# VH-VL binders against q54qk4: the designs that were tried, part 39

Target 1, 195 residues: q54qk4
Amino acid sequence: MNLSEDVLKGIETLSDEKLINDSVFKHIIDTCFLVILKKKTESDLFDNKAVSSVDTIALKQTFSAFIVFILESMKINYDQSSISDLLEEHKLSSSRIDFISNYFKEYRVAIRKHLSVTNFHFPHIIDVNWRLDLFMKSNAVEKLNTPVYLINLTTEQEENVKGKVQFAATLDQLQDLVFKLRDAQKQIERSSIKS
Short names: E, the ipSAE of ESMFold2; O, the ipSAE of OpenDDE; V2, 0.75 times the mean of E and O plus 0.25 times the DockQ between their complexes.

## First folded at step 24 (VH-VL; framework fv_nisevokitug)

Design x03 (at its last look DockQ between E and O 0.60; V2 from the best seeds 0.00; counts 0 for: pae E 6.8 > 2)
Fold by ESMFold2, look of step 24:
Structure x03 (fold): chain C 195 residues (1-195), chain A 120 residues (1-120), chain B 108 residues (1-108)
Amino acid sequence: as target 1 above (195 residues)
Amino acid sequence: QVQLVQSGAEVKKPGSSVKVSCKASGGTFSNYYISWVRQAPGQGLEWMGEIIPIFGTANYAQKFQGRVTITADESTSTAYMELSSLRSEDTAVYYCAREREPSTDYFDYWGQGTLVTVSS
Amino acid sequence: SYELTQPPSVSVAPGQTARITCGANNIGSRYVHWYQQKAGQAPVLVVSYDSDRPSGIPERISGSNSGNTATLTISRVEAGDEADYYCQVWDSSSDHWVFGTGTKVTVL
């Protein structure tokens, strides 16, 4: 598995039991899985009793990092022991590792269905970088800052042929875009993620 | 679907203690808060405390702090509530309850209730 | 301590609307959950997060919450709606759940 330094740092933040107590930890993990499954939205991260005292920036960074971890783990079919080993390398306690492992066991089938839409066969992804960024849309007074992920994919189409794909999207937009691209792929003379 | 099955009714003397069990089945046990709620005859619902089994941490309502102990046994998927120094005012039905899904903060699964009667 | 006050009882004729209030200072800034309890039974969740209806709860049961009052509304009341109803909030300042005093709904 190839995760950026920022993603790994975000995952390791989950080991800091003084910053992320057990209630906050449960909430972050719960919300990550449910957002991927479209049962909750990112706003639900803040609409919970557990997070009233937690720094908002740290909460968003950890949440974003763990979503990337889930998606990559499912994409490469990481088994439970591999997930546990990686989390232990980043100092999570055995009870927190078991907590996360139980979520993978419970939701693995449902998430795999969603991830089959993002399975790319032609160029494969060899590196993923992302940053959370804010955009302000000035089209209406009632519009608020909308957080988006700036995704940079480094790809390799064939031996020693590399490319880059960069775009901005929310998790929902990424899933929707991939669904649409998959349906059109058989007739494609172009691709957002291929070169 | 989750089911919560509680231990049977108890009759206790003042000054003794009672330990009520709540066995969960039909789902994952360890990752969810289990709450205890009591209801005296003809009275409303009163929250006593909660535990999340995988972390073993419990949180108690201040009224019961020092008299109530809530524990969980992951190997049997069972939560326990022990109330000590029983008084006649502790006569009530005691319920266990939990959330249906992660990040849900309401009680949508309830045990059948355990009647505890404190009489001399 | 944070207290949730409900009227002790509400009487309503079949087919009419029952409104059950849950009062507290600035309750509108908190999420309110509602439970129905029939005699001799455990409570059942009927509304969550002020206005969300769990699966299997008829649309004639609804909730709202603003200012100092949350309200559970049961339209086109049926005999089967006769029960005790409790509101609930999480109070982060005391770190515990709080239930309302309860309202007995009687269908005439």
Scores: ipSAE 0.079, ipTM 0.592, lowest interface PAE 6.8, mean pLDDT 80
Fold by OpenDDE, look of step 24:
Formats: structure tokens, C-alpha cells, sequence
Structure x03 (fold): chain C 195 residues (1-195), chain A 120 residues (1-120), chain B 108 residues (1-108)
């Protein structure tokens, strides 16, 4: 799973028992799951007995990072062992890993259900088909009599729910698109740590 | 859906110790706060302390600090409260209580109570 | 130490409204919870700060906070409402749960 450096740093912050004591740790994790489940809001993060001594910025950053971690993990349906391994790699104690794991076990189905109906994720492109069309109708392209590629993208929003996106592109446009996609991929790889 | 079942009534001598148990069923145990509250006859509720079982960290009321020990056994889903150096004033019904949802902290579920009588 | 003060007793006729107060400095800005305790029974949560009504608690029971007073309101009081009621807050200064002194509600 590819997570940004900021997210990974946030996860590592949860391993600092001096900065984040057990009560603060519990509250952060609890609030993250409850916010994702739409039972609480971000403002509730600061309304607890545990967080009076914690820096507000650090708390917000850690909270946001862990939200992303939960959402990304559930988006790809990350298994419990993989979740535990990632957390272990980022130096969380066994008890804290178990704490988090317990909530994933309890709320996995509910979170995934919410992800399927909310704006937490975008559809993924799972397939691409294209063909050359030498004779496009005048209404489809601004330039008449120019060979174009018809591109069909197959998307997946949730499990077994597929969509289609269709568009026309010239060879130059297609090459430009491919270049931009490759560049985006490189940027993602640079910004993400392979775990 | 969560039930808390406490151990039976106790009769103790002054200066002795008592250990009350609270077994949880019907839900997860490790991730939730368990608190202990006592009530002397004809008196109000008094908070004694709390624990997060999975971490084993406990917080105590100042009045009982040094005399009360709260522990938890995850394998049996049981919390314990031990009170030492018992006095006649410690005669009370002792309750365990638990939060319902994560980070709610207040006491949704209660045990049935355990009467502890301290008499010479 | 932070203390919550309640009236010792409140008497109310059936069908009327009972109001139980909980007084403390600036309690209106705190998260206040309320418990009902019937004779010989364990306490039961009846009002939480986040307005998540516990299962089995009727809508005629509600809580409000303002200034130095929190109030539990029981509308259309029934015989079954006769009980002791306790307010509760977390005191961050002492890191303690604090209960009110308790109020005995008698239905006439």
C-alpha cells in the first residue's frame, strides 16, 4: 500500500508514548473510527478529557493521517495481518497494534459500506480499450476528417459495480495523456513510501 | 448487549483487603474503559478509578490512591478492584461500569453491585 | 475539589414536570451526564451530553445546561420515575469523575 510520507509520519507519531499517552492514543483512534462512521465530527477530537495536554497541531496532524490510513486500508480491503505488519514497521507497540486491530475487526464491514456510498473515494480505472476511427461523424470532433482514437475506460466504484467512460482523442492527445499519466505515476511513487 | 456480572457479597475485618471481580460478556472487552463506583448506605455515588484493559493503565481518585488497585484480565474479560486497609467507612455497594461506544467515557453499562461490609 | 450540588429532594404530582438542578461553577460549558437510580438497583444512564438517547429512555426525559446550572427535565412524570438522580462531569483539573450530591424525586 502506498501512503504519503506525511501519513506515515502521523502513524509513527502514534508510537511515541511520551507524546501520545495511552488515553490520548485511545481517544485519537476512537475518534477516527467514529468520524468515518459519521457518529462524530472532527471538532469532537478536542472535546475529551485526554487531550488537554496535547499540542493542537500535532493532534490534528496525527488524526488526519490516521483517517487516511483507515480509509486507504479499507479501500483496498487490506487484511488484518498486513495492517499489523505495517503498524509494526512503524514501531507501534504490540498492545497498540492490537487495539487498532480490534477496531478494524469490529468496523471493517461498516467502514467499507460507508466507502461505497460516500465521497471518500473515487472510481478506479480497471481496464482500457481503444480503437482507431478514421471516419468520425462531424458532431463528435471539432476537426473534420481527422483520424481519432475512441477510448473506453472501465471503472470500478465498488465491488462488482462497474462504469464506463468514453471519449475521443487524436494521436497527439493520446500521447500527451499517456505522458501525463506516466508523470503522475512517478510523482505518486516519489511521494509514497512502499510498504 | 453488554452485561457486567460482579462477584458476591463480602464480609471483612478492619485492616484486611477485599477484591471484587467484574466479568463482561456480550461484546469486546479490551478497548473500553471500565470504571469502579461505590455507594455507602444512604449516600451518593463516588468514583474510585478506571482502567483500559488492553493497556493495563489505571487512573485513581485521589482519595483512594495507594489503597486501591484496579486490574483487568483480557483472557477472561474480567476487571478487578482491590481495596486494602479496610475501614468501617468502606462499607458500601461497589459497582463496575463500562462505556457503550468508543470515546463516550460515560457509564452505559453497570454491574449489579457487590456489597462489602467491614465490621469488627 | 470540583463539587456538584443538587437539591436533596423534589416532589412532583403525576403528569407534571420535574426539574432537577445541578450547580457548579461554569457547568454550562461542561459535558454533563445524568443517571437514574431506583431503590435497590444499579444506576442507569438517562441523559448523555451528546444527545444520544440510551435505549429504553423516553423522550420526556431531557437535559440542558446554562451558566452555572445543569438541569434534568422529566415531563409528564409517572410513578415509575420515582428514583434518585445524579449528575456527572469529568473534572480535568483533578482528572476525576465527579458525581452530584443526588436528588430524590418523589411522585405524589
Amino acid sequence: as target 1 above (195 residues)
Amino acid sequence: QVQLVQSGAEVKKPGSSVKVSCKASGGTFSNYYISWVRQAPGQGLEWMGEIIPIFGTANYAQKFQGRVTITADESTSTAYMELSSLRSEDTAVYYCAREREPSTDYFDYWGQGTLVTVSS
Amino acid sequence: SYELTQPPSVSVAPGQTARITCGANNIGSRYVHWYQQKAGQAPVLVVSYDSDRPSGIPERISGSNSGNTATLTISRVEAGDEADYYCQVWDSSSDHWVFGTGTKVTVL
Scores: ipSAE 0.707, ipTM 0.835, lowest interface PAE 0.7, mean pLDDT 89
ESMFold2 (binder alone), look of step 24: mean pLDDT 92; pTM 0.942

Design x04 (at its last look DockQ between E and O 0.38; V2 from the best seeds 0.00; counts 0 for: pae E 2.7 > 2)
Fold by OpenDDE, look of step 24:
Structure x04 (fold): chain C 195 residues (1-195), chain A 120 residues (1-120), chain B 108 residues (1-108)
Amino acid sequence: as target 1 above (195 residues)
Amino acid sequence: QVQLVQSGAEVKKPGSSVKVSCKASGGTFNNYYISWVRQAPGQGLEWMGEIIPIFGTANYAQKFQGRVTITADESTSTAYMELSSLRSEDTAVYYCAREREPSTDYFDYWGQGTLVTVSS
Amino acid sequence: SYELTQPPSVSVAPGQTARITCGANNIGSRYVHWYQQKAGQAPVLVVSYDSDRPSGIPERISGSNSGNTATLTISRVEAGDEADYYCQVWDSSSDYYVFGTGTKVTVL
């Protein structure tokens, strides 16, 4: 799974039992799941005596990181063993891993359902088509008769809900885009290996 | 559906101790607080304390601090409440209770209650 | 300590509406829950702050709160509604669950 370094660092913060005691740990985890399930709001994170001793910024960062972790894990339907392995890799205790794992077991279906209908997920590019247009209309490009590529992206936001994104690019722009996409792919692969 | 089943009625002498059990079934046990609430005859509900089994962390109302001990056994999904130095005023029905969802701060599930009678 | 005050008793005729109050400072800004307890039985949750109605609880039972008063409303009261009712909050300052003093509802 491809998680950012900041997210992973946030997860690791949950392993610090001095900074995050059991009560604070439970509250953070509970609040994350309940916010995703639209039962609570982020403001509820601070409505607890236990968190009064924790730095506000650290608390917010850890909260946000774990939200991303839950959402990304459920987006790819990450299995329980993989979730546990990742948490173990980041030095969480067995009891805390079990705690989190139990909630994934309990709420997996509900979270995935919410992901399919809410704004927690982003549209995915599922297809790309392009053609060369030698004669673009003046309203589409600044320069008349400039050869451009018309690019059509097919996106999927929900299952069986497709969208389209269209834009024009010069050959140079297209080459640059391809280069950036390849670079992004390499970064994703590297991140996957590290996780 | 979660079910909470408590141990049977107890009759105790003043100065003795009582230990009541609460067995949970039908759902996850370890991640949720189990609370104990008592009710004296003809009186209202009084919260005594709670425990989260997976961490073993217990919290007590100040009134019962030092006299009540709440424990849990994860392997049997059972919570226990022990009250020592019993007095006649401790005569009550004792309930275990649990929330359905985490951190909702209300009790969806209740045991059937355990009557504890303290008499000389 | 945070305390919730209820009237000791409320009497209502069948078919009428019963209103049970729960008073405390700024209770309108708190999450208030309600329990029904019939004679010889454990309490049953009848109203939660969140929008989810407990299973088996009729729509004629509802809760509201504002200012210093929370109110449980039972419309079209039936004989089966005779019970003790308790309001409840969680107090973040003490980390205690606080119950109201309780109200006995009698159906005439």
Scores: ipSAE 0.636, ipTM 0.803, lowest interface PAE 0.8, mean pLDDT 88
Fold by ESMFold2, look of step 24:
Structure x04 (fold): chain C 195 residues (1-195), chain A 120 residues (1-120), chain B 108 residues (1-108)
Amino acid sequence: as target 1 above (195 residues)
Amino acid sequence: QVQLVQSGAEVKKPGSSVKVSCKASGGTFNNYYISWVRQAPGQGLEWMGEIIPIFGTANYAQKFQGRVTITADESTSTAYMELSSLRSEDTAVYYCAREREPSTDYFDYWGQGTLVTVSS
Amino acid sequence: SYELTQPPSVSVAPGQTARITCGANNIGSRYVHWYQQKAGQAPVLVVSYDSDRPSGIPERISGSNSGNTATLTISRVEAGDEADYYCQVWDSSSDYYVFGTGTKVTVL
C-alpha cells in the first residue's frame, strides 16, 4: 500500500488498453516476474514484437513500477484480495487483474524462495571431503571416546578464488546437517524452472 | 504439472469442418497461449495458430487465415480448434501444445494428438 | 519467410556421435530449440535456447548455435535415439513458430 507516486502512476498506465494492449500487457507482466526469478533480463523487455510500437521510456517506467509493486507486495506478504483491490482502485480491467493475480498465486512461493536463496551471499561449495576420527585418550584426561567426522568444504567465491570451511561433527550432528541439506536441495529442485 | 488431453480421432468428408478439443489440467490455464500444431502423414510439424484464454485473443498462421478458428473456455480449461472447408490435404495428426513458463519461444507440454482423416 | 533447413537423414553406428544441423541465414542471432519425436508419439523438447537441457534429458545430448548453423549433437548414440528431430525458432515477422524440415536419425 505505501507505494510512491511514480510507482502508482506506472501501475495505472497498465489500465490504458489503447496504449498498452493485451499483448503488450502480457509481455510486460511476464517479463517482470521472469526478471525477478532470474529467467530473463530487462533487455528482454524491448526484444519483442509486442512492444515495438510503445515508447521506450514509457515502457521502462511501467516495467520498473511493476517490478517495485511485486517486490513490495512480497515484502509485506500482500494477499490476493489486497492485490486485486489495489489494482481495481487503479482502474485495471477484471481480466488484467485476474492475469496478475494468477501469476502472484502461481509464483509467490518461487519468488520468495529465489529472493532468499539468491540474496544468500555465501561462497559456492565445489568439493567435500571428510574423515572419521575418534577422540582418544591423549593426555590422561576425562575424554569420551566418541566418533566425530572432520569435514572439509572447498568453496569458490569467484572463478579460481577458493576457500575452505573446516569443522568437526558428531554422527548426530552430521545426520542433522545432511537432513537440512537434502531439505534445502529438494526445495531448490522443486522451485527450479527451465533455463 | 500441466497435462493436455485431446478429443478422439475423427473421419470427415471434404468441404465439412472439424472441431478438436484440448483439455488442460494441473496448472494455470488462462494466462498461457495454447497452440495448435499439425503433422500430415510422413511430414513435418506445422504451426496453425494460438489463443490466450484470459483475453480471448487468437493469432493464426497465414496459411490457415480464414479457415481456422481457435477458441477457449475458461470454465472447463479447454481450447478448441475448428478447421473448415476440409480438403484431403488436411488429413493429419493435430496437436495442442503449451509453454511451461510464460514468454518462452517453445512448447514443453503436448497433447497426445488427434488424427483427422478427410476422405470421401 | 524464415525457413530452417535440416538434412533429411543421418545414419550413425551405436556409440558414435550424430550431428544434426539446422541451417538458416544468421540463425546464430536467434535462439534455437530442438524436439525429438519417436514413432507414434508427440514431440519432446530436448534442447532449449541453443544449449539448455530440460530435466530428464541426458547430458550426451547437447546443442550449439553460431553463424548460419545450429547443431544438435548426440554423443554415444544408443538405439533409443532413433527418432525424428526438429529444430525450431521464434520469428515475429513470420508465423511465430517456425519448425525445421526434420531429420530422421537411424542407428545402424
Scores: ipSAE 0.464, ipTM 0.757, lowest interface PAE 2.7, mean pLDDT 83
ESMFold2 (binder alone), look of step 24: mean pLDDT 92; pTM 0.939

Design x05 (at its last look DockQ between E and O 0.30; V2 from the best seeds 0.00; counts 0 for: pae E 15.8 > 2)
Fold by ESMFold2, look of step 24:
Structure x05 (fold): chain C 195 residues (1-195), chain A 120 residues (1-120), chain B 108 residues (1-108)
Amino acid sequence: as target 1 above (195 residues)
Amino acid sequence: QVQLVQSGAEVKKPGSSVKVSCKASGGTFSNYYISWVRQAPGQGLEWMGEIIPIFGTANYAQKFQGRVTITADESTSTAYMELSSLRSEDTAVYYCAREREPSTDYFDYWGQGTLVTVSS
Amino acid sequence: SYELTQPPSVSVAPGQTARITCGANNIGSRYVHWYQQKAGQAPVLVVSEDSDRPSGIPERISGSNSGNTATLTISRVEAGDEADYYCQVWDSSSDYYVFGTGTKVTVL
């Protein structure tokens, strides 16, 4: 996992129990997860009396840092022990680490559902199998004169869990898929230059 | 599945206090918000306050600030609500309620309710 | 101070549709939740987050929320739907959990 110094500093701010008391801490963590799930907005962070005593800029920096932390942790499927170790390394107390860890445990599935990119939690493709079929029949005996490729991708997640992804595509559909994948790669490169 | 079981009905005199318990079972207790909601006879639902047991911190509705105390005992998975300086207007059914997930803003689980009657 | 207004009652014949409104300024920017409370019982969540149904809640109960009005719709009403219904929102600027005034649904 590669987190910037600004993100790590923002996470470490959550350890300052004098600046961020338990009520403020709860609100920040709660709001971060709900914003990612599209159930709240950034304005909900600031429109709460519990956080009115905290400097607005500091509050926003901590909020933004923790959102980045959640997204990067989910993107790489960082396990619960690794999350806990990183938070302890940045001086969070055991009770605050446990609070955060339980949010990850409860929300991992929901966050994966709401994220639009497969790169966030991407199974490794370890094998590809295909079969060219000159025609495809189901409830009809007709022959298709356009080749159809039956594609099977064998995948592997962490801990050696295998899966498969199966689909059918014509040559034109495969060409379009390749074009879209290359275009997505170029857009990622442009975002990296901008960021 | 989570279940919330509350203490039995109480009859109290004006000026006294009442302490209602809410015992949780069927899961982890400490990270979940426990709220107290009351309902006077023939009236609507009214949120009183909440606690998050792992931190031991409570928040109260402005109307009840100073009269209500909400606590939790992690070892018994039990939350408590104490209302002091009781008046006849405090006659109500008192519910505890819990979210399914640590960060929801609605109540999936409700206790059976505890009737508190305040009369002379 | 954020108040959710509901009609006091709605009467509906069996097999017809009951619509229960929950009104507040710009309620469409909030997530609205709905509870059913039968006589002598605790409330039961029937709709969360405007339109999501918890497991075990029939498809004929649905919710919507836009503008200044959230609506709970009960299609093909049955006698067992006779209950009080409450809307609820989270309001960060007041006491967090705000309940509506309640609507008694009577099945004729």
Scores: ipSAE 0.000, ipTM 0.483, lowest interface PAE 15.8, mean pLDDT 81
Fold by OpenDDE, look of step 24:
Structure x05 (fold): chain C 195 residues (1-195), chain A 120 residues (1-120), chain B 108 residues (1-108)
Amino acid sequence: as target 1 above (195 residues)
Amino acid sequence: QVQLVQSGAEVKKPGSSVKVSCKASGGTFSNYYISWVRQAPGQGLEWMGEIIPIFGTANYAQKFQGRVTITADESTSTAYMELSSLRSEDTAVYYCAREREPSTDYFDYWGQGTLVTVSS
Amino acid sequence: SYELTQPPSVSVAPGQTARITCGANNIGSRYVHWYQQKAGQAPVLVVSEDSDRPSGIPERISGSNSGNTATLTISRVEAGDEADYYCQVWDSSSDYYVFGTGTKVTVL
């Protein structure tokens, strides 16, 4: 699992017991799970006097970060031990880890079910094809008679629901894209919990 | 389904203390608030306080502050309510109650109640 | 402190509709919940305003809330509906659970 630095920072914020007391901690975590389960909305996060002592921006960032953490964890069906290890690595207390773990145990099936049918999932690229077109004449191309690559991406949002994305790119653009994808792959590998 | 089972009836003298237990089963115990609510004979329901077991933090109604102590034992999934300096007015049925979902403002589950009688 | 006021008693004939009110300032802006308590038993949740109907509760029992009054409605009243009914809110200012004064419903 690859989590951004911002997400990890948000998780670490939950370890700060001075900033986030037990009452605020519970409220944040409860609200995150309930929002994912469509039982509450983000606005409900602020409907508690306990959070009045916390900076609004910090609260929102922590909330958003933990939402991403829950969704990503459940997307890959992250096991309980791995969840606990990650939280421990980010200095959460044993009681807070147990609190979060208990909710994962309780809501794992429900969250995964919601993920399978809701828009929490982004389309995944499952295939890519490209060809060289020396005579591309399209309104989408700024330069006529310039060699371009026509790139076709096959995407999947839900199981057996496929989409197509097509665009044109110059050789330089394509090389840049390939470079960025390779770099992203390396970053994923480095950040992978499996490594 | 969560079930709450309370300890048996108590008879106490004025000035003494009583400790009532509430054992939970059928769900997660540690993450949910357990509340205590009492009802004097022929009277309405009165909220006394609550505890979140995993953190051990309790909140009390102002009326009972300094005289009530709510605790929990995670290993046995049991919550306790201790009321000291008992008076005749404390004669009531005491209930433990719990929410079904997190951060719910109502009680889905109730114990069967424990009668506490204070008499000289 | 926040207080909820209910009528002490409501009498209704079988098959008719019982309405129990719960009054407080601006109660319409709060979630109001209702409990049924039969003699010698613990309270049972019958209406949760912000959630689905509790399991086992018939559709003829419903809640509404507006202005300064919340109302529990019991349609097609049966003998088994005879009980005490309590409204309840959570007060965010005090962090207290507040119960109404209670209403005795008698089926004639």
Scores: ipSAE 0.834, ipTM 0.900, lowest interface PAE 0.6, mean pLDDT 90
ESMFold2 (binder alone), look of step 24: mean pLDDT 92; pTM 0.938

